VH-VL binders against Chaperone protein TorD (torD). Designs and how they scored, part 7

Target 1, 216 residues: Chaperone protein TorD (torD), of Ferrimonas balearica (e1svr5)
Amino acid sequence: MDEQEIREEVALAERRATLYWWFASMLCRELDSDQLNTLCSESGRVLLDALAEEPSLAPGCQKLRRALAGVQVLATPQLELAADYATAFLGDHLGSAPPYASVYVEPGGMMFQHPHQQMVQWLQQWQLAVSFDGNEPADHFAIMLDLMGNLVLKGVDSPEAQSAQSALLAEMLPPMRRWVTQCQRQPGFYAALAELLLAFVSLDQTLIEGEFSLAQ
Below, E stands for the ipSAE of ESMFold2; O stands for the ipSAE of OpenDDE; V2 stands for 0.75 times the mean of E and O plus 0.25 times the DockQ between their complexes.

## First folded at step 1 (VH-VL)

Design tz8 (from tz1 with heavy chain R100K D102S F103S W104G S105W G106Y Y107G P108Y; framework fv_tezepelumab)
Fold by ESMFold2-Fast, scan of step 1:
Structure tz8 (fold): chain C 216 residues (1-216), chain A 122 residues (1-122), chain B 108 residues (1-108)
Amino acid sequence: as target 1 above (216 residues)
Amino acid sequence: QMQLVESGGGVVQPGRSLRLSCAASGFTFSSYGMHWVRQAPGKGLEWVAVIWYDGSNKHYADSVKGRFTITRDNSKNTLNLQMNSLRAEDTAVYYCARDKYSSGWYGYFDYWGQGTMVTVSS
Amino acid sequence: SYVLTQPPSVSVAPGQTARITCGGNNIGSKSVHWYQQKPGQAPVLVVYDDSDRPSWIPERFSGSNSGNTATLTISRGEAGDEADYYCQVWDSSSDHVVFGGGTKLTVL
């Protein structure tokens, strides 16, 4: 490739990594006031407008914007989102959707893999330390998304990192689909976010497969 | 072209405060973890602090914890270091440095600014 | 506190291979990065993740890391390679970046 093609590949990798980390930042804990203000600011508008240009992401962006508009008219928007987070992810009842891949792996299924143990191995291999809430299991979707972002940037110069991206997506997507279905039982900001995330990750896997096909 | 330009250095008396800024251009600033690294005259490199791409996580060297605060403004492509309760031992050139990855976990620096000198003396 | 040990200086003749070591307890389990700093200038990344090189750094620069020692190797040494070289790791147990003390390379 020429210098412009290399620059375009780096720019695409930077954009993909940024999106993975953006999703990770919103799933790892309750949104604080700064995060909410940023999401409702010009920066947030620009980001959601850019994502909505992609047809597969547009519905998720619209739902997320509607959810944001709904909480913004309330007296304490950040506290309403904190309550939504707790309802969606922290309850130990059937209506909650804990954001951990291991919860959605079918016992006795064909793959019978432990996402947590696999993630521990990958985090050690790729030198990524975890500081979300101290005691989070390694298969939290936010941690998996954080690793994806790192692998995307490393993939510009590393065939091993490119292979790891595909392996991580294969591990993450099936439980994520089940998790999103569970999230949709409790409409709200985090259900909309989870839906947009699944659409993004699914699109990203398709783009990686397409690039591989063209390279062959 | 990628650039990191530090400013805000100078001569200050012990116990005073100083605020350093780093202006970034030529790359998507909001995608990268950012670090401050310092170097005392004639001495080696010493890490000061890191901030994640979105400001959600921060780590500090033990020598500056409670005195220094790292922040960023992604809308202005600016990294800041608020330095309070300055000591003679804080005298150094302060470098702004970009982590290759958005989280600070990898802790290495693919681009550096030219540095700004902070001298703490009476 | 994790410690990285470098020799204070290394000398090589022009055209010869320079080897700069970075010692650390079980450093082979960590990723090591290397920086070059010339007088009055900011450091420049020359090797990262033990053995990877930025695309604009000459292939004469290479790295290795195993056991308790990481090594920066500079083949066909040139006068322009004279600089201080620093190794660096992320210590996950303390969430801190750790630098070696630096090695002054002289090409005589």
Scores: ipSAE 0.000, ipTM 0.441, lowest interface PAE 13.4, mean pLDDT 83

Design tz9 (framework fv_tezepelumab)
Fold by ESMFold2-Fast, scan of step 1:
Structure tz9 (fold): chain C 216 residues (1-216), chain A 124 residues (1-124), chain B 108 residues (1-108)
Amino acid sequence: as target 1 above (216 residues)
Amino acid sequence: QMQLVESGGGVVQPGRSLRLSCAASGFTFSSYGMHWVRQAPGKGLEWVAVIWYDGSNKHYADSVKGRFTITRDNSKNTLNLQMNSLRAEDTAVYYCARETYYDFWSGYYGMDVWGQGTMVTVSS
Amino acid sequence: SYVLTQPPSVSVAPGQTARITCGGNNIGSKSVHWYQQKPGQAPVLVVYDDSDRPSWIPERFSGSNSGNTATLTISRGEAGDEADYYCQVWDSSSDHVVFGGGTKLTVL
């Protein structure tokens, strides 16, 4: 056992978990002014610059930066983003893209389908409470991303958590691809965020599958 | 390594059309916005048009709006400029240029990779 | 329409500092980029986002931007710095890229 290798594995897990939780925080509700100011600060710029070094993430980063630049010149940036959130994820018009996996796994777009039931079981198995306001279905993508972050950290010491990462990605990715396609019909900040998120999760699945195949 | 190569320039009469192409290599073309910039003989740089990385948004200089069309084909790593109703004032070297990534504080385009240019001469 | 104003020419002695200005109304609220162009060649980006440099550009090149004036500073001027220099911004009100008229730097 090499101590340097252990430190590198822990550091990577911490970075992956931080990204999953960052996306979850951006998606679970409208950005408040503090979140917007942080995203537009030096730390937010450094984060997006680092992500853009990866070719598969660069297009999403560019689109997100453009959306942020457009918002920054408006009189009420936070209120404009809140309106974008409502247009993208709330309401009952044909162009909305509700951020729930259940909507994208069955014809008819019904809530509380298999992904919800599966998530309820996983949250109970891992003894995790959802950090959400109200009674949201458990298959909200933000809840799924929050669980993923927890599983990534637990995976450092737990083969069961490593297996659970793969299972959650298999549950989340197909409906997320359909959700992102729907988001793209209304270009804007959240459409860009959804594209970047899908690129990140897809990249992470590739990393996990590579390590998994070498370990077996 | 990173290269942009323009082609399609030449001598054309006023009122005619010309299509310029720009071939990109050595970087992921589909990740970058692209610009056309021109320079008349002995004059300064004049911006012509921009197209977003996915082709979803385009902007044109007032002098060419309605006459020029910027397009891209990400599967072939090519940028195009369709120039219609050409005027003597359009005579210039035309450069294609790659946009730097947005810094969201600035939000506005720098251009870090440039082609060598292709000459368009509009004369009777 | 937004306009950027540059002096047509600047002269500097070898080893001395050259300063090239770019004037624009409230230009300090915009990001300024600077290009070097030698005769018969394509432009080369030397400073972007007011003060950042591409990795291949010497530290002698620096930029600043505040109020109504942006400045490109070239320290320890060399014969190889002789070129035309252009400033550039994006004007969000018109959705246009705007270039300055250019400044010819002469190193004598």
Scores: ipSAE 0.000, ipTM 0.430, lowest interface PAE 17.1, mean pLDDT 84

## First folded at step 2 (VH-VL; framework fv_disitamab)

Design a3 (at its last look DockQ between E and O 0.02; V2 from the best seeds 0.00; counts 0 for: pae E 7.3 > 2, off the site)
Fold by OpenDDE, look of step 2:
Structure a3 (fold): chain C 216 residues (1-216), chain A 121 residues (1-121), chain B 105 residues (1-105)
Amino acid sequence: as target 1 above (216 residues)
Amino acid sequence: EVQLVQSGAEVKKPGATVKISCKVSGYTFTGYYIHWVQQAPGKGLEWMGRINPNSGGTYYNQKFKDKATITADKSTDTAYMELSSLRSEDTAVYFCARDRGYSYGPHFDYWGQGTLVTVSS
Amino acid sequence: DIQMTQSPSSVSASVGDRVTITCKASQGISSWVAWYQQKPGKAPKLLIYAASSLQSGVPSRFSGSGSGTDFTLTISSLQPEDFATYYCQQANSFTFGGGTKVEIK
């Protein structure tokens, strides 16, 4: 019995879940000073370096690093980044990119559509509570990513949870692609973050539906 | 009633390939991992690998990675294990088993009746 | 690799006897340990899961205990139908013990 392979499977799941939650934490609200400091710390750099070892993530990591470098040289980095968050995700202009899946699945850009309803059902099914504002649509990408992280851990021991991961990705990826395109209209940290996120989720989809092998 | 029913005994020559089936009933096929276990004559149990019947994802014991190929057909609620390049050492009874898993921790609560594969020249 | 050393390899006992089987892990492991009973020509049957949880339909004379590296299966009063081979399993690694054959004295 190859115990190492089993440990690798568990470790991979833990890493995946951690990354989903990492992305979720950065999208649910503007970064506070502690979050920004951590992101720019050695720990943050190490994390991005580790991600960059994956070829499909390397370009996104480099872009995010450049964006962070640009933020750090500002007089008030946290406030500027908070303003960028508001402009990108909460703004009322052509370049705004509301982080809700519903906005990008149907004509008209309406909120609270099918993705929201689906998320409500999944959150109930898996007995997960929304940790954001009570009035926040359930198809906020941060909430979807949070759910995904939980399902990844559960999926180690449950094909049902893995099925749920696939279903969630099917719901999340199409609108996320459009969302990322919208984010790119406002270059900066959050555009870079969104691009890296999409690359990660796309990569992760291949892992969920593929065969686990230590050699792969 | 949960049941795992395996295909019948096989007799093969060295170098041949054999494919064993495990048909399940009494529960949702895609909801549980299916494992395969080897038991050589007069010996103990050894885990070979598992499959997620919903996604088709597999995970193998390194010892059997090049020996066994596990697949599943959702349309027939059947899992398969193919053994290639058979040798005399592959002579054994092979079991499929359902992993109850998740809330109860990993464990095999239902087993197939076993399939004897005999490899002889 | 985690090894599960099961002892004894065989034990002779009489009906009514208390029988204890031990499984020792090569290192500290989780409590996700299962115990199985196997009779000749038959598939294994689940007895205990999660080290001490009795599978539904299994007689109460069977019990499991243990943590860390040492796990035990106990048959409080051996019955005629209990003569069989028993296996422990570390559930997370799917590693089985070597088995213990309980024979008639």
Scores: ipSAE 0.016, ipTM 0.574, lowest interface PAE 7.3, mean pLDDT 90
Fold by ESMFold2, look of step 2:
Structure a3 (fold): chain C 216 residues (1-216), chain A 121 residues (1-121), chain B 105 residues (1-105)
Amino acid sequence: as target 1 above (216 residues)
Amino acid sequence: EVQLVQSGAEVKKPGATVKISCKVSGYTFTGYYIHWVQQAPGKGLEWMGRINPNSGGTYYNQKFKDKATITADKSTDTAYMELSSLRSEDTAVYFCARDRGYSYGPHFDYWGQGTLVTVSS
Amino acid sequence: DIQMTQSPSSVSASVGDRVTITCKASQGISSWVAWYQQKPGKAPKLLIYAASSLQSGVPSRFSGSGSGTDFTLTISSLQPEDFATYYCQQANSFTFGGGTKVEIK
């Protein structure tokens, strides 16, 4: 590989990892005031504009932008988003959409199913710690996204890490589709974020699959 | 304030069916899962299954899948568990309990008083 | 399914004693464990959830600890009303441990 090709591969991996970690940070807990201010600033606009250049991401970007505009006109935007987060993800009420893959792979919505055990194994295998504090099950989508960002960077120099990306996406996407569908029962900022996230991860899977399919 | 009231003790012959009720009050019935737990004489607690009272969706411990049928009636805020083809080993106290949901793991904060089912010939 | 193994199966203790009860999960379950107290002829009562969070109205002499696979319920100074059977429970399939009977001796 020439030096230009290597630098372009590294740059792409860095962009992908940054997006996975950005989504993880948005999902792991309610946005604080700094995150909200950044997202509403020109830098947030530049990010969403760049994402929207991909046709499959544009609808989610538009919905997220509308949700942001809607909360910015309220007296306490951060508190409104905190309430939205709690309603969408934290309740023991039926119709909540807990962001854990296990909930969406088996009937009855049970925790600590196969996705959790697989994530425990992967986090140990790759010698990684989760970024947010707490005793969350390992199959929280934010943790899966954080692992994906790490695998993306490691994949530049590791065929094993590159193949692990495909394996993680295969575990994450089916339950994520069901989770996103459930999120739409309560439209709002976090429902829009979940929709955009699914579109991004789905696009990334397609691009990874296309690269490996060329050899076949 | 929160209360789960179960139907009274039952004495049944082998082969019969029994239906235990669990009427709730003091909270929104459709907002919490209802679980059922068996305790055979001198034994520990054994989870049997649960129902989402809003959707009617159920999930069972495989041990009890052919024995128990869990239902809910939103019009009376009552969950039910029916035990079929009763045998002497089904003699036990049966509890209902509510559960907050997916956060923090198991959180059965309110229980019914228990219903003794005795199966004898 | 994840199995929960409680030990000991029984404890003879006096008022004022410190009592510890353990549960081991057959595989990792983070901190998603609950502890219950049950007296004869009564329904179980929730003491601890999420391994260490004290349920409202439960005396502070009860505490829980642990994460991963090893969990402990502690009664710092046993009272007469604490003679009961204690159960742990996990979130995977809501399986209970076998129970630990705390008796007067």
Scores: ipSAE 0.040, ipTM 0.626, lowest interface PAE 7.3, mean pLDDT 86
ESMFold2 (binder alone), look of step 2: mean pLDDT 91; pTM 0.942

## First folded at step 4 (VH-VL)

Design c3 (framework fv_ogalvibart)
Fold by ESMFold2-Fast, scan of step 4:
Structure c3 (fold): chain C 216 residues (1-216), chain A 121 residues (1-121), chain B 107 residues (1-107)
Amino acid sequence: as target 1 above (216 residues)
Amino acid sequence: QVQLVESGGGVVQPGRSLRLSCAASGFTFSSYGMHWVRQAPGKGLEWVALISYDGSYKYYADSVTGRFTISRDNSKNTLYLQMNSLRAEDTAVYYCARDRGYMYGPHFDYWGQGTLVTVSS
Amino acid sequence: DIQMTQSPSTLSASVGDRVTITCRASQSISSWLAWFQQKPGKAPKLLIYKASSLESGVPSRFSGSGSGTEFTLTISSLQPDDFATYYCQQYYSYPYTFGQGTKVEIK
């Protein structure tokens, strides 16, 4: 490839990784006031406008904007989002949608199934430190998204990392689809975020499989 | 009133088979993953096998892979362990244990009383 | 497989003593560790889960601490009912593995 093509490939990888890490940061814990203020600021508007340029992401962006507008008119927006996080993700299987792939891979919703085991192996293989609270199962979607961001950047120079991207998406997407369906039964900010995330990851898989596929 | 009651243990010759049962009551059995854990006389605990709530997923310790089969019948609230090609090293008290699952993690919050399997040569 | 090593294997103590049992994992298991109590001829009983969370119905004299690879179970004031064997168990990765046990005996 010429210099311009190499530069464009690197820029695309950097944008993809940034989005994976952004979603990971939004999902790994309750938004604090600084995160909420940033999302509601001009920089947050620019980000959502840019994502909405992609037709497959536009509906998710619109829902997230509406959820943010609804929260901003409340007296304590951050506490309302913290309550939404707890309702969406915390507690047992009753009425919540725990953000762990293992819950959705097996119809039983058992923790620490195959996705956790596979993630432990991949994190060790790639020698990656987990930046999240050390007490999370390794198949938390935020951890999987964080690994994906790292693999995307490594994929610029590494065929092994490119193959790993496809393997991780194959592991992540089926349980993510079920998780998003469960989230949507309790509409709110995190349900909208989960829908946007699924649209993004699905789009990314389409781009990767169009150019590189383990199934071919 | 959560109860797990194992049965089916006994004395068996090496190379033979035994089937253990665990009868569950006091909770919605079909909503929980289940495990078998064993303990050789005077020794520590060894995890043996797990089965998901609907029986679609199973995992085994390497020491029993290919010889033991875990299964369940949710209509009878019963967990099973089919043990084939038994060895002297399989001599142990076998416990069934409930997997709490979900957000609470896969820790064993309830255990049966255990059933003794003796493989005598 | 993740190896769990307990220390000591046996300890002698008197009623009223503070007892500490340690458990080491061969690799980081975060906080995914449970502690069990087993009395002779009985099934194990869950005491602590997620390294430091006390199971409902377990006396407050039991506490757990630690993360990563080093964990401790503490009994702040040993009672007659506490003479038993204690096991740690990691549930971070399959296969689930137990420590070899620590027997708490009457001094």
Scores: ipSAE 0.005, ipTM 0.480, lowest interface PAE 14.6, mean pLDDT 83

Design d1 (from a3 with light chain A50K; framework fv_disitamab)
Fold by ESMFold2-Fast, scan of step 4:
Structure d1 (fold): chain C 216 residues (1-216), chain A 121 residues (1-121), chain B 105 residues (1-105)
Amino acid sequence: as target 1 above (216 residues)
Amino acid sequence: EVQLVQSGAEVKKPGATVKISCKVSGYTFTGYYIHWVQQAPGKGLEWMGRINPNSGGTYYNQKFKDKATITADKSTDTAYMELSSLRSEDTAVYFCARDRGYSYGPHFDYWGQGTLVTVSS
Amino acid sequence: DIQMTQSPSSVSASVGDRVTITCKASQGISSWVAWYQQKPGKAPKLLIYKASSLQSGVPSRFSGSGSGTDFTLTISSLQPEDFATYYCQQANSFTFGGGTKVEIK
């Protein structure tokens, strides 16, 4: 590629990695006041406006904005979102949607299945300490998203990292689709966030497949 | 008040089948997994499998996959575990247990009282 | 599948003693370990979940610790009602440890 094309590729990679890490930060724990304030600020509006320019992301952005508007009129918006997080991901009902790929890869919904084993191997292969240094199963979607962000940046000058992006998306997307369907049974902020995330990751996979495909 | 109440003791001949019930009350049956656990005389606990009462979806310990069938009846808030082709080594107390969910798991917070199944001729 | 090796198989103790029971997983299971107490003729009772979280209604003399592959249940000052068999359990396939019988010395 020429100098301009290389510069554009680096900029795109940086934006993709930033979005993967942004979603990871939104899923790894309930929103704190700083995250909520940022999301409701001008910078949050600019981010959601930019994402909504993509037709496939617009519905998710709109739902997320409606959910934010709904909680902002309440007396304690951050506590309402914390309760939504607990209900969506930490509930003791089968209606909750635990954010672990292993739960969704096969009938039975068991923990520590193939996605966990595969993620442990990939984290060791890429010599990465997870940003979510709590003692979480490695197939937590936030950890998978964090790895993806790292692979996106490494992919700028590594064909191995580019191949790893495709492999991780193939591992992550099928259970993520089932997880998002489960999240949507209880509409709210985190259901909207999960829907936007799935739309983003699906779009990113389409872009990656197009870029790495040989012309027929 | 949460309760899991199991059916009474059974004495069966080799080759027979037995179906044990676990009737729940005091919570929403379809909101929690039900697990089955075997305990042979003088031995420890061994997990057999579980069911999602809402979907009917099951997962089994490979050791019990061809022996046990777990079902749930939403209309009566009752889970069942059926053992086929009984042999003397199936003699055990069988427990049902409620599971709170993955974020706590394992979290078998309420148990049935146990059902003794004796296989003898 | 993940094996859970529990030790000791039995321990003789007196009221007031500190009792420690160990459980080792054959591979990493994070903090996804529960501990149960079983008295003769009774169903097991949940004591600890997620390695260190005390179940509501369980006395504070019971505590759990550990992560990864090594887990410990501690009874800080054994009471007469604590003579029982204790089991650990992991989340992957709900495998129980072999049990530890705490007996009167």
Scores: ipSAE 0.044, ipTM 0.644, lowest interface PAE 7.2, mean pLDDT 87

Design d10 (from a3 with heavy chain G31H S103I, light chain A50Y; framework fv_disitamab)
Fold by ESMFold2-Fast, scan of step 4:
Structure d10 (fold): chain C 216 residues (1-216), chain A 121 residues (1-121), chain B 105 residues (1-105)
Amino acid sequence: as target 1 above (216 residues)
Amino acid sequence: EVQLVQSGAEVKKPGATVKISCKVSGYTFTHYYIHWVQQAPGKGLEWMGRINPNSGGTYYNQKFKDKATITADKSTDTAYMELSSLRSEDTAVYFCARDRGYIYGPHFDYWGQGTLVTVSS
Amino acid sequence: DIQMTQSPSSVSASVGDRVTITCKASQGISSWVAWYQQKPGKAPKLLIYYASSLQSGVPSRFSGSGSGTDFTLTISSLQPEDFATYYCQQANSFTFGGGTKVEIK
């Protein structure tokens, strides 16, 4: 590869990692006022416009924008999003969709299943700045997305990290598809965000699979 | 409440080994990474490495991987950093710092007071 | 190995001045930047994490901004206790910037 092709690969990796971390930051807890203000600012508009240029992401971007517009006309938008977060991801309500891969890998919806065990191993292997005391599930989708961002950047120089990206996507995507389907039972901001996230991760897997197929 | 207390200043000859301690209190030792940072006289901060006190797993800056060994003792809530084959260039203040290791990236919220290591003939 | 280029290396300022310090990463790092303050003979103190999040107990005159490769620390109205050296740091390899010394004019 020439120097320009190398620079283009680095730029793509930076964009992919940035999107993984952006989604992780949106899912790890309810949005604060600064995050909401940024999303509704010119920079947020530019980001969503850029994502919407990709046909597979456009529907998710439209739904997310409509959800934001709906919340912004309310007296306390941030508190409404906090309530949406609780409805979508917390509690025992049948419509809630806890954002943990273990819940969606098999019938029964149990915590601390194989995705948790696998994530604990991967976080130790890659020496990332996440520690678990045995009481916290390591398979929260935000944590999995955070690891993906790190692996994407490391993958520029590391075949091992590139292989790890594929393994993580294989672990994450099947339960994520079921989680998103469950999120759609309660339309709102986080349901729209989950749909956009699944579209992004699915697109990213397709691009990686294409690259790997050519490498074989 | 939260404190990281480091061992006192050391004066060593070239070729010697030094082991610096960082004793923590006010929180659960095994729930936070401990990082080590070098600061040469009049110079900036340079990250050396970190340890997960629960697993003993370590990650080093390549520059320091053959110079520094980081360990942790859960029974005494103490992290250690050992420097081998000391040279004059190792003269510096060494800091320990804790980090939860969250999605936020670097979050070295509490630091030890620093340990001065002087290497002179 | 991500390099963090911090500018300026030093700035002379007066109490009440607005001080801006910039940090540039050699590659994209999202918002994974922290800012620290260090006074002579003391350990560093965390000011900002995740590019713009203010650490508990830090005065509101400190703010952080930026994403990707360009990051800024701003002190809106410099106080006597703010004369110190400031460092940025990125998350991927914990690399610190070279530091910016804020000194009395």
Scores: ipSAE 0.006, ipTM 0.445, lowest interface PAE 13.2, mean pLDDT 84

Design d2 (from a3 with heavy chain S103L, light chain A50K; framework fv_disitamab)
Fold by ESMFold2-Fast, scan of step 4:
Structure d2 (fold): chain C 216 residues (1-216), chain A 121 residues (1-121), chain B 105 residues (1-105)
Amino acid sequence: as target 1 above (216 residues)
Amino acid sequence: EVQLVQSGAEVKKPGATVKISCKVSGYTFTGYYIHWVQQAPGKGLEWMGRINPNSGGTYYNQKFKDKATITADKSTDTAYMELSSLRSEDTAVYFCARDRGYLYGPHFDYWGQGTLVTVSS
Amino acid sequence: DIQMTQSPSSVSASVGDRVTITCKASQGISSWVAWYQQKPGKAPKLLIYKASSLQSGVPSRFSGSGSGTDFTLTISSLQPEDFATYYCQQANSFTFGGGTKVEIK
């Protein structure tokens, strides 16, 4: 590869990592005022407009934009989003969709299953800190997305990290698809965010698989 | 080599319309956004808007949305920016620039040479 | 609307000096900042993108840093060809800073 091609690959990796970390930051806890203000600013609008130019991401962007506009009309937008977070991800109600891969890998919806054990191993292997409580299951989608961002950046110089990206996507995508379906049962900001996330991760898997098909 | 070549300088009277072209070569036109930037004499850079040449989709700075119209012609690999109802404050150099978009980290890596538009009576 | 506040508006410097230019965003913009150099009568030239990535062909004396709201462009050892105006730009909605003119002492 020439110098320009190398830089384009680095730029793509940095963009992919930035998107993984952006989604992780949106999913790991209810949005704070700064996050909400940024998302509702012109920079947030331009970000969503840019993502929407990709056909596979456009539906998710449109739903997220509509949900955000609906919340902005309310007297306390951040509190409404905090309530949406609690409704979507907390509690034992059938309408709650806990954002943990283990819940969605086998019938029964149990925590601390294989994805948790696999994530504990990978986080230790890659010596990565997590910003979560030490008792949080390691297969929270935000933790998986954070690891993915790190693997994407490491993948620029590491074939092992490139292989780890594919392995992580194989662990993450099947339960994420089921999680998103459950999120959609209670439409709102986080349901829309989950749809956009799934579309992005699916697109990213296509990019990785295409490269592996050509390189391998 | 990547090149963005703009049309030549224009002198217009108040109320007139001007259309500036930006012809690209050395890359796939439909793979990159084209942005337009205004620079008034002795002043800084101000973003006007952008177009996706593949879709024709545009996004404008609110300040320019009623003044500027950005278009693209895939058959000639040329982007255009039209300014209507010209006033003396529209006197500026106008630049086009390319950008690969969000997935590649937005940045204007190649620029046209600039087109001076002078509005005077 | 995101404002980009660039400091200083001008700096007088000598060849060999370290020059530091700062840029503050009114809202968090992650690492989505680019830096451009413009010489009189010429189009701007990209120096740095994504806050710290050096553009191909740009001398290593140029470096960028920062994330969130605070960003810095540094020229470690100013050369005669570096006397120019420098602009930061946030890359989400493309707002430019006001510019910093680096002038010969």
Scores: ipSAE 0.005, ipTM 0.450, lowest interface PAE 11.8, mean pLDDT 83

